VH-VL binders against q9umr5. Designs and how they scored, part 413

Target 1, 268 residues: q9umr5
Amino acid sequence: SYKPVIVVHGLFDSSYSFRHLLEYINETHPGTVVTVLDLFDGRESLRPLWEQVQGFREAVVPIMAKAPQGVHLICYSQGGLVCRALLSVMDDHNVDSFISLSSPQMGQYGDTDYLKWLFPTSMRSNLYRICYSPWGQEFSICNYWHDPHHDDLYLNASSFLALINGERDHPNATVWRKNFLRVGHLVLIGGPDDGVITPWQSSFFGFYDANETVLEMEEQLVYLRDSFGLKTLLARGAIVRCPMAGISHTAWHSNRTLYETCIEPWLS

## First folded at step 21 (VH-VL)

Design kh17 (framework fv_nofazinlimab)
Fold by ESMFold2-Fast, scan of step 21:
Structure kh17 (fold): chain C 268 residues (1-268), chain A 122 residues (1-122), chain B 112 residues (1-112)
Amino acid sequence: as target 1 above (268 residues)
Amino acid sequence: QVQLVQSGAEVKKPGSSVKVSCKASGGTFSDYAISWVRQAPGQGLEYLGYIIPIFGAANYNEKFKGRVTITADKSTSTAYMELSSLRSEDTAVYYCARVDFDEYGSYGMDVWGQGTMVTVSS
Amino acid sequence: DVVMTQSPLSLPVTLGQPASISCRSSQSLVWRDGNTYLNWFQQRPGQSPRRLIYKVSDRDSGVPDRFSGSGSGTDFTLKISRVEAEDVGVYYCMQGTHWPRTFGQGTKLEIK
């Protein structure tokens, strides 16, 4: 039988967004138990990411306990960061495939087309003032805001992403690395036509330098230092990169070709 | 520079709700947070919560979660604090205060409204 | 929640004399950026609170230099070098570092 699949949604999202994904899984892997976690929906997705990690952790523990053969995670957008932290803080996770659907793994720096109704024009250059404060860090979007022009502020103020990426020290870093390395496969999915995740290469652990030139994963200090295990996973053959053009941010979970190419092969 | 002006005093019955407004002028409304603080007669200050208007989202002190709702209308530069299921213990002056995201990193409530007295009768 | 404890709660002082108020927090107020978000507020009778000091020792614009803040970690002090009649009121310390934000119980400064 197939391993259960746990789905974690993104910013301002809910379980309904995954209706097509569930159809695809049922067609190719009939009998798979798929649980789309119905926590932190809509406005609640703005809660601090560490709070979301705690809530999702409580929800995944019984699912993992009932599946001694292992589980798969499919984590969309902001949800991919939640899953990154889950894999690090859980001493006993049994995740085989962690499938990250267009998640800003190295952070976000850009005005999003999807969220323009929330954000005034030209906020990109000034959001660091809000985000790198105690008040800003009490909202999820600021937990992964990564302004390449204020990297010192990001490193000092980020309560979540800089810590989970090992970009700043944390007492639990060694344990978090050990836990993360238990994952069977890290499947990274994203593409240039996403329109929300900026730079789109953030989904593959690439990110802007101070000149807004994208440096890929292998040029990042977090990779070179093997801060949470990326270099080790790549050497093990456990990292899969699946870029696809022509897919907008809200379509990653509803595109059949994407599913068949990037997701289906990793659902055992 | 920035001024916060609150709505007038209210007298409410137990079990009802009250909605206090806080109108900002003199600055860009989206550049700061609005905190809500209350003070019962002769007592100290108690933090209720805050909103960052640009995110359209608020955080609430656990003590008031489920009873307090903080909202903002960017078009009128007005923040609102609504408190439901009122009890006599909710009788207090309610203040709004700005948290400015400035270059000094001050991040404490530097501009306050004049306060709104809410009296919960009997 | 972080508990903020002020001492004394009542402070009678003679005009022109110095006054000192202590504030202690149950947890360190140093945020991850290395800054300490400890504020001091003054509330005159019938008025809204007014912030005097932020980040332990930085004075807000328009606040007289006779007001000074000091301290670190969990122990903080507000000093008034020479009390004037307009200083009568209640003084509150407040931490902005931890959620939820919390205030001290207040110190009532009175002219004796």
Scores: ipSAE 0.840, ipTM 0.925, lowest interface PAE 0.7, mean pLDDT 91

Design kh18 (framework fv_nofazinlimab)
Fold by ESMFold2-Fast, scan of step 21:
Structure kh18 (fold): chain C 268 residues (1-268), chain A 122 residues (1-122), chain B 112 residues (1-112)
Amino acid sequence: as target 1 above (268 residues)
Amino acid sequence: QVQLVQSGAEVKKPGSSVKVSCKASGGTFSIYAISWVRQAPGQGLEYLGYIIPIFGAANYNEKFKGRVTITADKSTSTAYMELSSLRSEDTAVYYCARVDFDEYGSYGMDVWGQGTMVTVSS
Amino acid sequence: DVVMTQSPLSLPVTLGQPASISCRSSQSLVWRDGNTYLNWFQQRPGQSPRRLIYKVSDRDSGVPDRFSGSGSGTDFTLKISRVEAEDVGVYYCMQGTHWPRTFGQGTKLEIK
């Protein structure tokens, strides 16, 4: 009776990370068919995001086809960007609730404590040299690296985020916007104690200006120009913002209060 | 001045594996990639793959995917290329080459190792 | 994969005369940043390749100005204004724009 739920994991993650989320859904919505996609697990999560989008697209098509009443997406961290692109490239998606769980929707600019093992000393100011090159753009991390001090390089070099956000022109932009606007609800979740997503307001389409001052969604050019439909969705009442303090990056999918407050209400 | 020094020549039997090392010396290596390229006797250059050591991650040419593994040890500034299930067609000189992510956007292979001859014969 | 085609494959040149090598790609090498990641390498007998040119026309440090690169999109040229004995070797074009990176088949420059 409940719409099926499709879960897309994040960077260096796998389906195993969602055991608690599945328990919560089973408790509150018994009988829900939950599919946690086990594609691009672990180090494979570093593959280019467009490659991941194609692989996840092939996996979700039969699930959506079997659910004419619609499906829900729960997309964690980097997975939220994969889901953004899925909603844009699929001419026939039937997604009701797209639940974005602490995803860097406007990009990432920071070497958080959780990622210092990946970057042995702070690389924040220098990562643009790697990321805005053909070699760097062959890794998912660089596909959403958004250095506010090198915005020209980001706009010109980003193979993924600048395109799906409509920050750089693309021949398919009009179709992508039309497809994205079919979503029933865009549920944005994140918080100040995440410790990985920098700035944390990126989960709500806020981001740094050139002085590292955070500007919220309504001040972004992509919102003001309605580049992929955020302004239209907000006017329609389809955007839900659910910030929560006290939750670290790896705890969003395993916090019961978060689930009951921000996720459960959107799983029809 | 940056130099890449590779391990010595290898003679291998079909079906075995070979692991070639590439040690970087001189200069700083914080922002770079190491590419691996091979050249069969009398033939041209063929790209195998590359690693960005700071990410700990590599990409492989689909032609060699499943047989080639590229790794790096940051503590010794050494990259490794391992090729398994060797065939006589794998006989070649194997080169490592640096891609420097400088401010000029050169992004080419500007420094090369001396090459390692790998001969696959019974 | 992007196919890189060089011509001629054999280039006999008299000392002091100019030499020209063509390189054509099966698709555009212009990357989304507006740059074209076309490189030229020289390989002298028994030696590792040495990069001469990057981004179509920029010379590497220490490369003599008699070497020049030009071109756009899919059609590129390496020119040597006056060939010297030390220029003997095989010259390769290489694209860095598309995955996987690919090389031309090589042009052997010989003194006649």
Scores: ipSAE 0.806, ipTM 0.911, lowest interface PAE 0.8, mean pLDDT 91

Design kh19 (framework fv_nofazinlimab)
Fold by ESMFold2-Fast, scan of step 21:
Structure kh19 (fold): chain C 268 residues (1-268), chain A 122 residues (1-122), chain B 112 residues (1-112)
Amino acid sequence: as target 1 above (268 residues)
Amino acid sequence: QVQLVQSGAEVKKPGSSVKVSCKASGGTFSEYAISWVRQAPGQGLEYLGYIIPIFGAANYNEKFKGRVTITADKSTSTAYMELSSLRSEDTAVYYCARVDFDEYGSYGMDVWGQGTMVTVSS
Amino acid sequence: DVVMTQSPLSLPVTLGQPASISCRSSQSLVWRDGNTYLNWFQQRPGQSPRRLIYKVSDRDSGVPDRFSGSGSGTDFTLKISRVEAEDVGVYYCMQGTHWPRTFGQGTKLEIK
């Protein structure tokens, strides 16, 4: 009776990190078929996001085909961007709830301890040189690196995020928007204590301007232009915002209160 | 200026593996990528793959995928290329070369190692 | 894979005369940023390759201005306005736009 749930992991992650999430779903919605996709695990999560989208697409097609009543997506961190693209490229998806679990929907620009761990000798101000090149764009992290001080380079060089956000023209933009708008609910989850996603408001389609002041979703050109359907979804009542303080990046999939408040209501 | 110094010549038997090192001096190792290119005797240049040390991840030419592994040690500014299941056709000079992410957008291989001759023979 | 085709493969030239090498790609080398990542390399006998030109026409530091690159899309040319003795070697074009990176077959420039 419950719609199947498909889970997509994040950067340097795998299906094994979702044990607690599966326990919570089983407790509140017993009998739910949950598939945690174990593609692009560990270092393979650095593969170009379009390559990951193709691989995950192949995995979700048969699951969606077997569930004519629809499916739910729970997509964590970088996985939320994979799911954004899946919803745009699939002419026939039947996703009801797309639950974006602390994903950098407007991109990443931050010099946190976690970012320093990933890039120990490169500071955030210099990553644009690497990321906005053909070499950099062959890695997932550069596909959503969004330097607010080099927005012209981001718009021209981003092979992924600028395209799926409709920030740069693409021949498929109209079809991608139509496909994305088929989603039942867009559930956005994130919070100020994440410590990895920078700015944390990126999980809610907010982002830095050129002065590193955060502008919320409704002030973004992508929203105002309705480039891929955010304004239409919000007007339809289909966007849910669920911020929660006190949760670190690796704890979003294992916090019971977060699950009960932000995820459980959308698993029909 | 940046210099790349490679390990010495190797003679290997078919079926074995070889690991070639490429040590960078001068400049900032993490500000560039290291590409690996080979050249069989009297032949042209063939691209194997590259690593961006700050990401700790590499991309491999499909022709060599499953046999080639490229790694980097940021603490010693050294990149490595390991090629397994060696065949006589793998006999070549192996080069490392820097891809600098400079302000000019040059993105080519502007500094090369001296080359390492790998001979695969019975 | 993008195929890079050079012509001629053998180029005998008299000292002081101009030389020209053609390079054609099987696909456009214009990247999404509008730039074309086409490089030219020189390899002297027994030496590592040396980059001469990047982005079609920009010379590396220390490369003499007698070397020039031109072209667009799929057709590229390396010109040497006056060949000197030290120019002997094999010249390769290389594309950096598409994965995997690929080289032309090489053009051997010899003094006659």
Scores: ipSAE 0.844, ipTM 0.928, lowest interface PAE 0.7, mean pLDDT 91

Design kh2 (framework fv_nofazinlimab)
Fold by ESMFold2-Fast, scan of step 21:
Structure kh2 (fold): chain C 268 residues (1-268), chain A 122 residues (1-122), chain B 112 residues (1-112)
Amino acid sequence: as target 1 above (268 residues)
Amino acid sequence: QVQLVQSGAEVKKPGSSVKVSCKASGFTFSSYAISWVRQAPGQGLEYLGYIIPIFGAANYNEKFKGRVTITADKSTSTAYMELSSLRSEDTAVYYCARVDFDEYGSYGMDVWGQGTMVTVSS
Amino acid sequence: DVVMTQSPLSLPVTLGQPASISCRSSQSLVWRDGNTYLNWFQQRPGQSPRRLIYKVSDRDSGVPDRFSGSGSGTDFTLKISRVEAEDVGVYYCMQGTHWPRTFGQGTKLEIK
């Protein structure tokens, strides 16, 4: 039978947004047990990411325990970062496919068309003042804000992303790397027409340098140092890249062609 | 001039709710956070929570069991603190205070409102 | 929660003499950025608190230089080199590093 699928939603989202995804899975893999985690919904998605990781961890433990052959994760937007941390903190996870659905894996830097109430046009260059403070780091958005013009502040102040990416040292880094490397497949999905994730290549571990030139995953220090296992996973043949144009941020979980091309093949 | 002006004193019965306002002037409201602190008569300062208006989101001290709500209206540069299920122990002066995100990196409460006395008595 | 402990709680001082207030935290106040977010506030009778010191030792604008802050990690001191009559009030240390933010219990400074 098919391995169970666990779905983790994104910022200002809830389990309700995944009705089309569940329909697609049922059509192509009938009998699959799909659990969309109904935690940190709406404004609760602004809670610190480490708090969210703890809550989601408690929810996934019994699901993984019932599935000795393994489970798959589908993690959307901010949820992809939650799943990154879950795979690192759980020394007993049995995740086969980790499907990252347009998630800002190297962080976010840019004005978003989707979140107008959070990111006014002029706020991009000034958000670092709020985010790289003890106050700002108590909100999920600031946990993955990555200003390429203030990389020193990002490295020193980020309580979440810089740590899970191994860009800043942590006592648990060796264990987190070992745990993350247990994953069967890392499936990265994203595209240029997303309109929210900036740069969109963040979904593929690419990101801006100080001149706002995008450097791809293989040019990142995180990859070169193999800080949490990307280089090892790539060498093992375990990283899948599935970019697709023409898909807006809120459509990744409801586009049939995207599902058939990028998600369906990894749901054994 | 930079200032925070709070609403007037309130007398409430146990079990009711109170909503205190804090109007900011002389600075860009959205560039700062607003904290709420209380002080019972003759006692020290106790932190309730804060809001970052640009995110439209607040964090609350768990001590208040979800009965405190902090909101902000960017169009009027006003923050609000609502405390429900009032008890006599909630009798205190309630202060709002600005959290500074300036280039000096002070990240502390530099400007305070005048305080609002909330008395809870049967 | 981080516990902030002040001593003394009552501080009678002769006008013109120095005064010193200690503040101890139950855990380190150094944040991941290397900064220590320890603040000192003065509250005069009937008035709102006024911040005197931020980041352990930086003085706010308009605060007289007779006020100074020092310390590191978990042990901090506020010093007044020459107490003036207008210094009467309650002094609080406050940590901004950890959630939730917490205050010391306060030190009441009175002229003898």
Scores: ipSAE 0.828, ipTM 0.924, lowest interface PAE 0.7, mean pLDDT 91

Design kh20 (framework fv_nofazinlimab)
Fold by ESMFold2-Fast, scan of step 21:
Structure kh20 (fold): chain C 268 residues (1-268), chain A 122 residues (1-122), chain B 112 residues (1-112)
Amino acid sequence: as target 1 above (268 residues)
Amino acid sequence: QVQLVQSGAEVKKPGSSVKVSCKASGGTFSSFAISWVRQAPGQGLEYLGYIIPIFGAANYNEKFKGRVTITADKSTSTAYMELSSLRSEDTAVYYCARVDFDEYGSYGMDVWGQGTMVTVSS
Amino acid sequence: DVVMTQSPLSLPVTLGQPASISCRSSQSLVWRDGNTYLNWFQQRPGQSPRRLIYKVSDRDSGVPDRFSGSGSGTDFTLKISRVEAEDVGVYYCMQGTHWPRTFGQGTKLEIK
């Protein structure tokens, strides 16, 4: 029998976005119980990420409890950050494959054509003033805004991403790392034609330095320090990197070739 | 200098709703948030919620969640606070106030509207 | 919610004398950036609140030097060195660090 699959959506999204993904899973793994969580839909996706983590945690606990052989997570865009935190705060999660679909794992720094309505004109250089305040940090977008030109403000003000990445010290860091390391596989998916996630390498734990040069995962302090277990997972053979060109941000959950190449192999 | 100008006093029946406006002049709507605070006659200040217009999104005090809606129209630089299912205890002066996102971290409601008296009577 | 407690709630003062208002928070108001978002407001009868102090001790433009704020963590004080007739009103402390934002009960300053 196939392990149940739990799906977590992204910013301004809902369960309806995953209808094609559900079709693909049903075709290749018939009988799989797939639960797409209908929490924090639409505008509610702007709620603080820690609030979303608590709500999703309450929803996933009974699903995981009923599946002693484990579950898989498929987490899209902003949802991938929610799932990162879930795996850290849950002392007894039984997640086998955590499949991260084009999620800004090291943060976001960019206003793209797909996000211009949220970032009027080019405001990426000024968003740090709003985001790195108590007011801004009460919105999910600011929880993973990572301005490489104001890294000191990001480290000090980020209430979410800097903490789960171990970039800022936290009393629970050791427990969060231990919990995260229980994951069977970390499957990272993303690509250069996404058009929303900036830089796209954020989906693979790469990110801009102060000169906006992308440094890949293995060059990041969070990896080198093994802050939440990336280096340990990579050494264990548990990290899968699946980049694919030609896929826009809203197409990751509806592209058959991507599903067959990057997702299907990890849905035991 | 930024100014906030609110709509005029309202008298409402229990069970109805009220929508108060707050028009900003000066500055850019993208550079600040608008908070809503109320004050019952002879009582202290109570925080309702706020909106960041650039995100088009608001946060509400749980005490009022489900009854309060805060919106913003960036084209007119106007924020709105709508309170539904009105009760006599909602009788208060309702204020809007600016939270400015400057480099100095001055935040915290430096400019206030003149207030709007909302009276709920049967 | 963070509870803000002011003392005294009624403050009769003789003109020209100093006045002091205390504000205590149920939780630390130090935000993760190291800043403390504690504000003091003055509300004169029939008027909107006016911010006097932000970040514990920074005075707003146009606020007289006789007003000063101090404190750290959970304990804060607003001092008026020489009370003037125009200072009559209610004074509120307010925290901006935690959601939801909360105010003290208010201290009514009156001339004796």
Scores: ipSAE 0.815, ipTM 0.916, lowest interface PAE 0.7, mean pLDDT 91

Design kh21 (framework fv_nofazinlimab)
Fold by ESMFold2-Fast, scan of step 21:
Structure kh21 (fold): chain C 268 residues (1-268), chain A 122 residues (1-122), chain B 112 residues (1-112)
Amino acid sequence: as target 1 above (268 residues)
Amino acid sequence: QVQLVQSGAEVKKPGSSVKVSCKASGGTFSSHAISWVRQAPGQGLEYLGYIIPIFGAANYNEKFKGRVTITADKSTSTAYMELSSLRSEDTAVYYCARVDFDEYGSYGMDVWGQGTMVTVSS
Amino acid sequence: DVVMTQSPLSLPVTLGQPASISCRSSQSLVWRDGNTYLNWFQQRPGQSPRRLIYKVSDRDSGVPDRFSGSGSGTDFTLKISRVEAEDVGVYYCMQGTHWPRTFGQGTKLEIK
């Protein structure tokens, strides 16, 4: 039988967005128990990411406990960051495949359709003023805002992303690294036509330098220092990279070719 | 130069709801947060919550969660605070205040509205 | 919630004399960026509060230099070097570091 699958949604999203994904899983892996977590839906997705991590942790514990052979996570967009933190804070997780579906793993810096919807004037260069404050850090969007022109502010003020990426020291860093390394496979999915995740290479742990030139994962200090285990996972053969062109941000969970190519192989 | 102008005094019955407006006028920077604070007659200041208008999302003090709703209309530069299930202890002056996100980290409510007296009486 | 405790609650003072208000927090107000988001507000009779001090010791524009803030961690002080008639009112400390934001109970400064 197939391991249970737990699905974590993204920003301004809900379980309803995954109806096509569930159809695909049912077709290729009939009998799979899929739980799409109905927590922090819609505007509640703006709650601080550490609050979301606690809520999702409480929901996944009984699912993992009932599945001694392990579980798979499929975590979309912002949800991929929630899952990153879950794997770090849980001393006893039994996750086999962590499938990160177009998630800003190194952060977000760009005026996207989502940000333009939130404010009509492009505010990319000024959002650091809001985000790197106590008020801004009480919203999920600011928890992974990563302004490459204000990296000192990002490192000092980020309450979430800089900590889980090991870019800022934390007392729990060694425990978080050991816990994260328990994962069987880290499956990274994303692509150049996403249109929301900026830079799109953030889904693969690439990110802008101070000149907005994208540096890939292997050039990142977090990888080179192995801050939370990326270098160790890559050496183990546990990191899977699955880029695909032609897919917009809201289509990752409803594209059959993507599912067959990037997700299906990892749902043992 | 930035001014916050609140709606006028309200007299409400227990169990009803009240919605207070706070309109921002003037100013050279478009991004800020609006906090809501109340003060019962002769008492101190109590924080209800705040909204970041550009996110369209609010955070509420747990004491009021479920009774308070803070919204913003970006087209009119107006924030609203709605308090439901009113009781006599909700009688207070309700203030809105801007949180300025400047380069110097001065966060702490630098511009306040004039206040709106809400009286809850049977 | 972070509890903010002020003392004294009532402060009668003679014009021209100094005044001092204490504010204590139940936990450290140092944020992850190394800054301490402790503010002081003045509320004159019949008026909205006005911020005097932010980040422990920085004065807002237009605030007279007779007002000064000091302190660290959990223990803070607002000092008025020479009280003027216009200083009558209630003074509040407020922490912006932790959610939810909380105020001290207020100190009423009155002329003796």
Scores: ipSAE 0.832, ipTM 0.917, lowest interface PAE 0.8, mean pLDDT 91

Design kh22 (framework fv_nofazinlimab)
Fold by ESMFold2-Fast, scan of step 21:
Structure kh22 (fold): chain C 268 residues (1-268), chain A 122 residues (1-122), chain B 112 residues (1-112)
Amino acid sequence: as target 1 above (268 residues)
Amino acid sequence: QVQLVQSGAEVKKPGSSVKVSCKASGGTFSSSAISWVRQAPGQGLEYLGYIIPIFGAANYNEKFKGRVTITADKSTSTAYMELSSLRSEDTAVYYCARVDFDEYGSYGMDVWGQGTMVTVSS
Amino acid sequence: DVVMTQSPLSLPVTLGQPASISCRSSQSLVWRDGNTYLNWFQQRPGQSPRRLIYKVSDRDSGVPDRFSGSGSGTDFTLKISRVEAEDVGVYYCMQGTHWPRTFGQGTKLEIK
C-alpha cells in the first residue's frame, strides 16, 4: 500500500487548511494514512523555528517508526523550513518524498500584501534592524528574513536559515548534510502569482542578489559549495521542480490541478 | 521625546487578575519592542516578557508562562500586561520599557514607564 | 538561564571618590553577531530605572562622562570616576543576549 503522509502547516495556519489536500489524496491514493500535525497553530507558528523543529520531531518519530517502507512529507510555506531542519537533525529519518509547497527556502524579502498585513507601513527596508537582533531572532518570521542589502547581518545574526542552508558554519554541518541526503526526492513547488513568498523563486532555492536581481539555485554559493547536498541531489536526479502560474499563496493546498501535476506523482 | 505612560495603581485579591496598560507617545511604537519588568518592594528587577507590536506576538519568561499575557494595540500605541492567579508574592511595581531597534544596535530598554504598583492583599 | 552576579551589593563611597561595580555572567554574553549585549541601569530612590550603558561600553545620550563601562565575555565593570550626591541609588547590570533576559541583584551606592 501507499506510504504514510505527514503534513506540516505554515505561518498563522492550522490543520484545517489541508481538508482539500486530504480529499485529493484519498481519491487518488485510497488507504493512505495522512497525519496533519496540530502543533504550533495560529499565533504559536511565530515561535522560534528551532523550537518548532523539536516539537514536530517528537511528533514524527513514532509515525516514521511504524512505517519501515518510508513516509512522505508535505510541508507548506514556513512549514517547508521546519521540514528542511527535521531532515537534517534526524539521523534516522526514512523520508521518501519531501514535498515543499511554496516555502521560502532561501528566505523572504519583499513588500507584499502579506507583509503590509503584518506591518502598518511597508517596513521591508528597515525590518533587518528588528530581525537581526536577539529579540527578533526569537520569532519564526525573523528566522528566515533574508535582506539582500544586509547580507553580512543575515549571515551573522540568522539563528536558523543561514545555518540550515550552510551559509554559515556550524559544528553539526557534516552530520546535517549526511542526514538530509537520505531523502528520496526533493519536490519543489511554487509560482509567480503566489503574492506572499518574495521572491517567489525562493521556493526553488533562487534569491535576490544585492541589486534585487534573482539568481537561480545553480548560481547560489549554497548549491555550488554543495553545503547541505543540493548539488548531490540534483546529480542523483532527486530534485523535482514544479512551478505553476495562477496560484495564490493560500491556494497551493486546495488546487486540484496543482495536486495532480506536482504532488500526486510523488505519493508512492 | 518618546514617553511611556502606565495605568494607575491597583489593589487586588488573591486569585484575581490584573491588566496594566502602557501607552507610547512621541516615538515609533511599531518599530520597537515593549518589555515588562517587575520589582517587589525593596527587591531587584525581574523580567516577565516582551512583545514586538508589528508581529502581534509576545515571548514570556517560563516562570510566568501560563499566567502572563502581553498584548499590543497598534491603533492606540498601547501595550498591555495581564497577570492572572495573583498571589501575595506578585505584589510589586510593574514597569514597561521600550527596546529600540536603532541603527546603532543598542537593543536595550532605553525608555521606561513610571511604574504601576500592584498590591495583592487579602 | 543566565545568572548575573554583582559585587559588591552595598557600596558606601565618599563624595568625589571613584566607585566600581562588578558584574559576572554564568555564560558568555557574546551573541552570534559578535556583539555583547550587556547593559547598566541606574535607579534613584522612588524613580524608574534609567539606562546608562549599552553594549558593554556605549554611553546613552545625556549620561555624564564620569560613567564608563568595560569588560568582555563574562566579566564586566561599571565605573564612576567621581561620585556625586545625585548618584545615590541602585545599579543593575542586565544581559540582553540570552532568553530569558536577566538582571544582576543590584548594588546600592550610598554616600558615607
Scores: ipSAE 0.844, ipTM 0.927, lowest interface PAE 0.7, mean pLDDT 91

